# VH-VL binders against p86728: the designs that were tried, part 12

Target 1, 153 residues: p86728
Amino acid sequence: SNLQCKIAGGGELIPIRTPEYRAWVPLGEVGLNVSDSKVLIFAARSCFGAHILLQNNAEDFKNAVYEIVIGGMKNTRSGIRQCVGCKFDEWVKDKALNCRFFNYFWISWCGDEVWVGHGYRPPHNRILRYKYENQPVINAASVRSESDTYWAL
Short names: E, the ipSAE of ESMFold2; O, the ipSAE of OpenDDE; V2, 0.75 times the mean of E and O plus 0.25 times the DockQ between their complexes.

## First folded at step 10 (VH-VL; framework fv_ebrasodebart)

Design b1 (at its last look DockQ between E and O 0.45; V2 from the best seeds 0.00; counts 0 for: pae O 2.1 > 2)
Fold by ESMFold2, look of step 10:
Structure b1 (fold): chain C 153 residues (1-153), chain A 122 residues (1-122), chain B 108 residues (1-108)
Amino acid sequence: as target 1 above (153 residues)
Amino acid sequence: QIQLVQSGAEVKKPGASVKVSCKASGYTFTSYGISWVRQAPGQGLEWMGWISAYNGNTNYAQKLQGRVTMTTDTSTSTAYMELRSLRSDDTAVYYCARDLYDFWTGYYFDYWGQGTLVTVSS
Amino acid sequence: QAVLTQPPSVSVSPGQTASITCSGDALPKQYAYWYQQKPGQSPVLVMYEDSERPSGIPERFSASNSGNTATLTISGTQAMDEADYYCQAWDSSTDYVVFGGGTKLTVL
């Protein structure tokens, strides 16, 4: 990582499987604490629809601060939005995911912008950036997926 | 080419159940969902719920929770909607529609069946 | 839950521009969708994702979603456009579909 901001976890990657349900899996419940971090690096093996929620409060899944969708629209788009299910503030055409292999991604909320990229070397390969006027403190993160997904976080 | 063909009209008594079928053709059935939408005489459209033909997940409108069941049979490319404990205000035309639901866009309906009139009369 | 409000009717002369509104507090955060229903027929999708037109829908149909109001616009309105029009949105907080009450477009 070339970023000076703290990367979440800092140790061995945590394996998670999310079935094709709408339920969120809180990362704090599986041992990943993001409360003093500004960057999340992870891998996912999935056909489509990997969702990451950045939260002020670990128990709030309806008023989440940011939702990042990687490989949405059946693995054709990735984007950033300010609430679960609202219109995307920024998105790009992106065939990011692979059913057979893990691909790496990173998310940064370092400074006053949210960035998303491919690979494990932020800030390299950035695909999305968005500046939010009043960026709140991120204390928690959760994941879910539209298809059966294996995560390494 | 894409068609949704529904079962015929039904006349029911209050307290009975009705099951409407919707046979799809001209597309890969398991790649899409089916929504059910009803329309009472002279009234607007009311969404009843959705089912994914991919995995069988369902989402039912709040007012119909406990009274509605939606299923699919992938071997015949057919969706079913059963409404139980019928009452007079369930009299409506019941439509099935191909649902392009996505976590990105929400629900929307690009192809509709011809509708099935269900009359509930004492 | 979200509510979408439409005027019950709109009248236009042939060749004029018809404008059908759909108002709701959820619309700044949701895509709007539009359906046309002619008497005795099933609804037909005429606009999606706020402003996108499906293939086969004439270019005289357009739509927008700004503030709390989505608008369906038909330029050069023809007698065949006489129908009921419904807006629809996703209430993502409840994960339910909401339809507007419908607008009857009359072409004199």
Scores: ipSAE 0.567, ipTM 0.834, lowest interface PAE 1.8, mean pLDDT 91
Fold by OpenDDE, look of step 10:
Structure b1 (fold): chain C 153 residues (1-153), chain A 122 residues (1-122), chain B 108 residues (1-108)
Amino acid sequence: as target 1 above (153 residues)
Amino acid sequence: QIQLVQSGAEVKKPGASVKVSCKASGYTFTSYGISWVRQAPGQGLEWMGWISAYNGNTNYAQKLQGRVTMTTDTSTSTAYMELRSLRSDDTAVYYCARDLYDFWTGYYFDYWGQGTLVTVSS
Amino acid sequence: QAVLTQPPSVSVSPGQTASITCSGDALPKQYAYWYQQKPGQSPVLVMYEDSERPSGIPERFSASNSGNTATLTISGTQAMDEADYYCQAWDSSTDYVVFGGGTKLTVL
């Protein structure tokens, strides 16, 4: 079960701010290591476009393993894709973000599937699931946003 | 009104260098990038590379590595493209274009300069 | 390096539907953008994403994707639509942009 994997985040809050530009903020730079984890729990306060990048190489933002977009398309969609700027492999209509309040989310990549859900308690409220072949090892994660976003991990 | 205004036509000898300018207006220059695209007479569009007016990062087409340099002057909202060691097959209309990133789909070019003809001949 | 292939030319009569294809192995993963270029003019963005048009672009312009092929469709083609059309994609792995070879659309 994906839920048996080690969880990163969800403990002591690490505040991160991503402004309204493309720059990625590596979670490792704020002391959050996901290399030994298969689940990431986080909170975001954002109007739209919270992006999470799962990486094999912390320094490589072009050949990422997965990108998860929460509240994309002006907070109307959430989705999973294999690379930045690629077509989404899975997406749903989703109004997941709030401009004024932190909402919690979780991402799981324990097995050959990546899962995304609302809230801080996997596997509940799963909104996305996609099975990938030949999943690379995830050693790092980064965040960015389409709008001024505050993160808590 | 968003505009990209390029410098005038150039005539160069083989081996020379050319530097084309592109002045941007009507938007926050440093919030976007500038791509350069050329078009030989009667041919298609060829992407040359781009520069971020935000952080100054550049990426050039492999074919032009070592011969092209892109720069920006944020004080004048102007982008520059220098092409060195010119040869006859560099004869083309050179375009600058506003390079914007869509978080969903990637990079595209929504505004273009009027083009600069560069002729390389002996 | 990724390659986008377009037919060199497409011809239609006024009022007919024109379809311009753009094929590439990367297109199942990459979005295609479309540009219109008239003689002596700069390219103009006409489509981004599957169904998004910039302001000023008529609704008769649409785009679709199937497999490794992106298609620009112009319904009710008019004489003013005669131009060269280019598809364009971006590859995040290389950070490179690639254009198709272009298609000359002739309105007979």
Scores: ipSAE 0.272, ipTM 0.792, lowest interface PAE 2.1, mean pLDDT 92
ESMFold2 (binder alone), look of step 10: mean pLDDT 94; pTM 0.956

Design b2 (at its last look DockQ between E and O 0.42; V2 from the best seeds 0.00; counts 0 for: pae E 3.0 > 2)
Fold by OpenDDE, look of step 10:
Structure b2 (fold): chain C 153 residues (1-153), chain A 122 residues (1-122), chain B 108 residues (1-108)
Amino acid sequence: as target 1 above (153 residues)
Amino acid sequence: QIQLVQSGAEVKKPGASVKVSCKASGYTFTSYGISWVRQAPGQGLEWMGWISAYNGNTNYAQKLQGRVTMTTDTSTSTAYMELRSLRSDDTAVYYCARDLYDFWSNYEFDYWGQGTLVTVSS
Amino acid sequence: QAVLTQPPSVSVSPGQTASITCSGDALPKQYAYWYQQKPGQSPVLVMYEDSERPSGIPERFSASNSGNTATLTISGTQAMDEADYYCQAWDSSTDYVVFGGGTKLTVL
């Protein structure tokens, strides 16, 4: 169960802003370490395109473990893929983001599956699940956005 | 209306340098990147590299490493591509293109300049 | 370095379906984009797989992928569709953008 995994985020709010650009903001740089966790809970205020990268190496953005896109395609889809810019392995129609308000989300990589859900209570409101072969250890996470986005972690 | 307007045609000697400009309008310049693509006469498209108008980060094609420099001027919403040590096989139409801020798909070019012919001849 | 291979030419009669292929080892993992270029004009983005068509692109244009081959399909081909078509992808291993060699579509 996802509830048995250690949770990163969802506690003290760490404000992060990602402008309308491709640049990643490593969560470690703002004091959030996910190396000992298997669940990430966060909030985002964004019009579209909130991206979360799960990494084995904090300095490696090309060989990431997962990239989660919430509210992609102008806030019409959410999906999971194995690397930045790759084809999505799974996606759903999803209007998940709000320009004016923070919405909560959770990502779990407990076991051999990655889960994504709405809200702050895993495993409820799960919208995505995918099993990857040979999953590397996740030691870091980063965020970026397609629009001016505010994060709370 | 989104537009990319490039500078005019250039004629250069071998060994010279050329700097092509690309003025962007109709969108927030610093929210996107600019890619440069060239096309020799009767040939296909060749990607040269891209630059971020936000932070100035660049990525150049290996073939052009050391000879190409891409820059931006945010005050004028203009991108520049300089190619040095020109040779005859650099003769081509050079295009600038807007690199989308849509990361669902990576490296797509949705708007293009009209192209700039650069002729290199003795 | 990734390579994208296209047939140099494809011919169709008006009203027929045109299929332009693009093959490359990077395509199982990367999306392929398609551009249309008419003589003396700049390329125009027409399609990429798993997305909505760009504004102004007719519904007769569609894109698909199978294995290492991406395909641009034009149903009910019209004379105005005669052009060069280029596929494009991103190589994650090199972080380079790659174009196919281009396909000249002739409408007979």
Scores: ipSAE 0.152, ipTM 0.757, lowest interface PAE 3.0, mean pLDDT 90
Fold by ESMFold2, look of step 10:
Structure b2 (fold): chain C 153 residues (1-153), chain A 122 residues (1-122), chain B 108 residues (1-108)
Amino acid sequence: as target 1 above (153 residues)
Amino acid sequence: QIQLVQSGAEVKKPGASVKVSCKASGYTFTSYGISWVRQAPGQGLEWMGWISAYNGNTNYAQKLQGRVTMTTDTSTSTAYMELRSLRSDDTAVYYCARDLYDFWSNYEFDYWGQGTLVTVSS
Amino acid sequence: QAVLTQPPSVSVSPGQTASITCSGDALPKQYAYWYQQKPGQSPVLVMYEDSERPSGIPERFSASNSGNTATLTISGTQAMDEADYYCQAWDSSTDYVVFGGGTKLTVL
């Protein structure tokens, strides 16, 4: 049931709060390095609009990135796209987030596909998958949210 | 039933200000934004800016920076647009529209007010 | 910054298919939206997110967005479809809304 690829982290979960900001919070700045990993498992407590950016370069917010949106469109959709703010390549109806409770999620960029799911046991409860022909190497990740969000990564 | 009802027509002199109201009903006002769009006689649509009823954040079109102020009153579910230092080329119908602004699809205007004619004439 | 270009007018016979184009460099990466405006009326959203139809809009309305061009298509065009049609997209470089110049659809 486990993916063949390494999961990011390996120590204590890192708590992060993203207030209602439009700015990205680089995970490397809070001590989470994804450069030798292919899977991210995390929890979020949020009303809507939890965003995760997977980046080739920690300072690149447009090119060579994947943006995963969990609970977008006021907590009605989740999706995967290849640039910030562009059209989604794959999305599903998904009421993923809860204002009062943490829910778990996972993202995998193992192999030639990007997968997203609920829970903490990938590949269980996968909700999204998309194959990209020219996938960049992912060396960094950042988060932001449209509503006040607490993360555990 | 979602409805946006705007204040009545106004006639102004150059240099004056105008404040147009937009009262929303039939939905949770604080969950959406309001965009303002104007249309000069015989012309197309021109976006003026947006305000979030959730937190009061604004984004104004570059051409109007410094002349426009958008506000909301959540207790009355009403949005306001004030345009200052009026010129004759500000003569237009001014629309408010409910804006589903989101980092997903960006701007979308699904319900529109009836429009407010503002005439600027000396 | 971003510009959306529409033909000024399109004429069709009743029952024929009307096609209204909207061209711009923003469109490959952005959703297109379409609005109908009849004389003396406010605009009405008729297509959203490239190809989605709001509830209450007839199935003869469809839309697509491919390459630099979004297209609104009305099959079986009726006299009630006479209106101005505007496309709209987001300009990611400015975070502003851009409208096309509008297309007057005439059903003769």
Scores: ipSAE 0.403, ipTM 0.805, lowest interface PAE 3.0, mean pLDDT 90
ESMFold2 (binder alone), look of step 10: mean pLDDT 93; pTM 0.950

Design b4 (at its last look DockQ between E and O 0.03; V2 from the best seeds 0.00; counts 0 for: pae O 3.7 > 2, placed apart)
Fold by ESMFold2, look of step 10:
Structure b4 (fold): chain C 153 residues (1-153), chain A 122 residues (1-122), chain B 108 residues (1-108)
Amino acid sequence: as target 1 above (153 residues)
Amino acid sequence: QIQLVQSGAEVKKPGASVKVSCKASGYTFTSYGISWVRQAPGQGLEWMGWISAYNGNTNYAQKLQGRVTMTTDTSTSTAYMELRSLRSDDTAVYYCARDLYDFWSGYEFDYWGQGTLVTVSS
Amino acid sequence: QAVLTQPPSVSVSPGQTASITCSGDALPKQYAYWYQQKPGQSPVLVMYEDSYRPSGIPERFSASNSGNTATLTISGTQAMDEADYYCQVWDSSSDHVVFGGGTKLTVL
């Protein structure tokens, strides 16, 4: 099968600012619905610590989630973990973010794996992949950041 | 050489307050946090809380919420811990520790002060 | 609330291998850290992020974290290794630090 996985937000980009590490910003509340999508492409301008949460439902910030951290450890690592704040299941050295410029990233939960990459053309420039034994259905996403971050989604 | 130097021993009565200082040197103070850890005589280590020297954000152990205040003075590279409404079971050695807290891996205490004995007696 | 359980004491002869365990439900999902405390002294970090050794800590110290158990291992144990040892974990759900109860290592 040549099944094309749907990209969220196909249209005008939604600007979001997340200052210091605060409550999660649910993307559905800012007009981006991911419930029928399998790929998120976005840009971020940030010094470090961009966090993206993939959720079974918009109100679950603890269970049935995957947390992707781009530019963690002061912009030296990126990784995938299967719960907020737990040990990373997969990570790489990665100086992904830039304080002055927007960089593009993509996340895919198409199929039975979660993939993360740089740029705006998945699957190109994939930096992370992780296969979960029992991947939950992803219907929502949220963002937050460790440093002042501008997002375009 | 990284060093954390704490204020001297204190003797207090129940109901009083104590404020312990922790003077840091040998590193960029505002790039790290400070955790406070206490140890009652003959007992193990108990985390009390953390403060960021970068932005002053704090996180206190639930057991001590409402009784503890942590602050920093970046001009003197000094952290402070104040414990109020002292009880006899607050008798302990109080340590400050440099904390590499990160949302990646949590808390890590790589350098410790010499400790401050606080004795609470009727 | 997370709990870490350590044996109260471990005894070894000089030159033998000491193993100090730390058990808890948080350990499969969190990094473990280890601290050494000699009598009358402040704690010293001896292992971080499950298995990494800080600069200045002897190579005879190693550690692992598997399942519900983290283990600190000291090979070729020396008299200077006699101390209390504490494991530590992050309870990220409450954003709290949890220490184990401590293990007294005696080198006979």
Scores: ipSAE 0.494, ipTM 0.826, lowest interface PAE 2.2, mean pLDDT 91
Fold by OpenDDE, look of step 10:
Structure b4 (fold): chain C 153 residues (1-153), chain A 122 residues (1-122), chain B 108 residues (1-108)
Amino acid sequence: as target 1 above (153 residues)
Amino acid sequence: QIQLVQSGAEVKKPGASVKVSCKASGYTFTSYGISWVRQAPGQGLEWMGWISAYNGNTNYAQKLQGRVTMTTDTSTSTAYMELRSLRSDDTAVYYCARDLYDFWSGYEFDYWGQGTLVTVSS
Amino acid sequence: QAVLTQPPSVSVSPGQTASITCSGDALPKQYAYWYQQKPGQSPVLVMYEDSYRPSGIPERFSASNSGNTATLTISGTQAMDEADYYCQVWDSSSDHVVFGGGTKLTVL
């Protein structure tokens, strides 16, 4: 095997709920550390606006490396951006989320690019890619949502 | 920008060896692999093998086992492909290509070198 | 090892839809990737599986899978789309990468 990137998530499920678009929930605080990983697999049940933050500093939510938005704009778009709330650097039309059921996703940052895909089997079903020039080291990840969202990691 | 720049054209006699280089730039070399693909004149693409720039693991096409060696120099971000015991049917354009997901496996090739023509003739 | 079979040639008029098939026993177990090669140029990846287009690839390019056949579809085909197209898979059984024989797309 040539696998060199560790996967975070995909094992024992860690439930997380983000009921409102207010505070980030650091994954480290719920027992999921991504500092030694390069791939994150997770499931989300949400109506719209599932946000994943990839951070250099676990306590810095403004200068994140990437923000991945799944099912943004009322579950019509998914995208990647370099800063929270900024214009998307890459985006696609996407109805990725479901109010009633968990859908699986994966994010990878193993190389010089960040990739996002549908499902629980990276690197398949890729939907987004972005290359970050001089990408900082990712040491933490957090989640937040625009609607009541249940996560399983 | 990501680039793969290969060495120049080669002319070899049957039985000789050729070593083609592929210098990578614009990305972290050791985060990806390099595949080599050749194309005989007027023919299709033929995968030759793959090398991980991360750990040096290689996987060669069965047809070329024992006759091909792939290496990398991380200090210069350069991949090398040596083909020995050359035959006339080895005449082809040889391409290096970045293997996108070396951290999983070599599935696809998103950036390619410009190609190196190797001509084997008596 | 796996074998991928493509039609040697496909012809379409400008504006028509071109379909290039790739069949093999490795499908649909493994996804097919597609490359475009114009004369005298290196191949260019045009599709990641059936779900993603690399930057710079027009939306008129799409891919699908059905049974043991992968299909590259080019809607509204343009003269610039004239090229050779190759499908490619990673065969898990042999741990080898396999290319199809290639399809020459001619835009009449």
Scores: ipSAE 0.062, ipTM 0.731, lowest interface PAE 3.7, mean pLDDT 90
ESMFold2 (binder alone), look of step 10: mean pLDDT 94; pTM 0.959

Design b5 (at its last look DockQ between E and O 0.44; V2 from the best seeds 0.00; counts 0 for: pae E 3.2 > 2)
Fold by ESMFold2, look of step 10:
Structure b5 (fold): chain C 153 residues (1-153), chain A 122 residues (1-122), chain B 108 residues (1-108)
Amino acid sequence: as target 1 above (153 residues)
Amino acid sequence: QIQLVQSGAEVKKPGASVKVSCKASGYTFTSYGISWVRQAPGQGLEWMGWISAYNGRTNYAQKLQGRVTMTTDTSTSTAYMELRSLRSDDTAVYYCARDEYDFWSGYEFDYWGQGTLVTVSS
Amino acid sequence: QAVLTQPPSVSVSPGQTASITCSGDALPKQYAYWYQQKPGQSPVLVMYEDSERPSGIPERFSASNSGNTATLTISGTQAMDEADYYCQVWDSSSDHVVFGGGTKLTVL
């Protein structure tokens, strides 16, 4: 990692499964606390539509600070948006996910931008960036998916 | 060719129920949802709710909760909408539409059934 | 729940440009969709994702979504374009679909 910011987690990876349904799984409920960190590294095995929500409050799913979608639009796009379900502020063509294998990703809210990349060595392989107008406070994260998804966080 | 073919017109009395069918063909039925949309005479379109053909989950318009039930039969690629306790103001053409829901873009209704006229009168 | 407001009617002469507006608080954050319904027929999708045109829809149809207003524009309007037009948005907070009240386009 070339980032100067703390990476969330440590110890054993936390397995999570999100079936196809629209409910969020708060990462704090499964033992992953992001409140003292600026970087999240994880793996997902999924056909499409892995969603990560960065939140200022663990109970706030309406006014989330950032939603990151990896492999949206049937695994053809990834993007960053400033609320659940709103138009994307930044997106790229991206076939990020694999139905059969775990792929690795990272998200950083270090500094004055949100970054998203492939792999487990941020800031390498960055695919998205979004510059804040106002510095966010991120205390929580949640996940959900459009297809049956296995996570390792 | 993608097609949604609905059951025929119905005449009902107040207090009765109606069940409209929507048979899909030309695509993988379980990969999409079905929304139901109605249109009273001379009025606009009103979304009633949707059902996932994949897992049978539903979401109903708040106005109709308690009176509507949506189901699917994947063996026949058919969606059903049942409206109970009919009133005269339920007289409308009832459409099924293929629900191309995408967490990226929202709801898109790309194919519509021909409509089913339900008349509620004494 | 979100509300979409359309004018009840718009009249244009053949060959002129028709503009149909759709106003609502959801529009800055959501994609707008447009449907055409001719008398006695089912609705047909004519614009999606604010400004995209489905295959088979004539190039004279265009659309935009800016601020609280989405606009469907038909250039070189023809008699066959006479129909009701509905805008639609997804209210993602309630997961409800919202249609505008519809606009009857009359050509001459």
Scores: ipSAE 0.259, ipTM 0.734, lowest interface PAE 3.2, mean pLDDT 89
Fold by OpenDDE, look of step 10:
Structure b5 (fold): chain C 153 residues (1-153), chain A 122 residues (1-122), chain B 108 residues (1-108)
Amino acid sequence: as target 1 above (153 residues)
Amino acid sequence: QIQLVQSGAEVKKPGASVKVSCKASGYTFTSYGISWVRQAPGQGLEWMGWISAYNGRTNYAQKLQGRVTMTTDTSTSTAYMELRSLRSDDTAVYYCARDEYDFWSGYEFDYWGQGTLVTVSS
Amino acid sequence: QAVLTQPPSVSVSPGQTASITCSGDALPKQYAYWYQQKPGQSPVLVMYEDSERPSGIPERFSASNSGNTATLTISGTQAMDEADYYCQVWDSSSDHVVFGGGTKLTVL
């Protein structure tokens, strides 16, 4: 059960701003370590395009384990893919983000599936689920955005 | 209006070096990258590499490693591509192109320079 | 290194539908971009799969992908569409860009 996995985030708020640039902001640099966790809870205030990268190597942004895109395509889609810039393995119509308010989200990789949901209470309000073969260990996470985005973790 | 304006045609001897410039305008230069693509006469497009005007990171095609250097001057919004140890098969039209990173689909080249002919001959 | 294979040439009559294919092992995982190049001109971005058309690109242009083959489709082909067309992918693992060999579209 995802509820039994250790959770990163969702506690003390760590403010992060990602401007409209390509660069990833490693969560480790702001003191959030996900290496011992299997669930990430976070909030985002954004107009569109909140991206979360789950990595095996904190310095490797090319061979990431998962990329989760929330509010992509101008806040009309959310999806999961295995690598940055690759085709999405799963996506849904989703208007998940808000320009003015923080919305909460969760990502889980406890089992053999990656789950994504709205809110701060896994496994409720799940919007995405995908099973990947040969899942590497996740040791780090990073965020970036297509629009000026504020994160809270 | 977004424009990429390249330097003029070059004629070089084998073994020489060439440096082509690409001046960008109409957009925030440091928010994008510049790719270089060449095309030999009557041939297809060959990607040479790119440089980020944001952070200066470069990535070159493997076959050109050691011979090519890409740089940017943010004060003039100009990208440069230097190719060394020229040989006859380097004769081509060299294009600069703006790297638009589509967060959904990756890198695309949405604006191109007019091209610079580089001729290498004895 | 990724390889993209295109037919050297495709011919269509005006008003017919032209299909230009691009095949490669990377295409099931990566999006393909398409560029149009007319003689003596720079390439122009035309399409990529599941994207909105760039400004100035007619609706008769569309892009799709099936398996390891990307296809640029031009419905109601016009004389002005005669050009070379190139597919292109970006490999996130290598961070390299690869172009197909190009296809010359002739409008008869």
Scores: ipSAE 0.432, ipTM 0.827, lowest interface PAE 1.4, mean pLDDT 91
ESMFold2 (binder alone), look of step 10: mean pLDDT 93; pTM 0.948

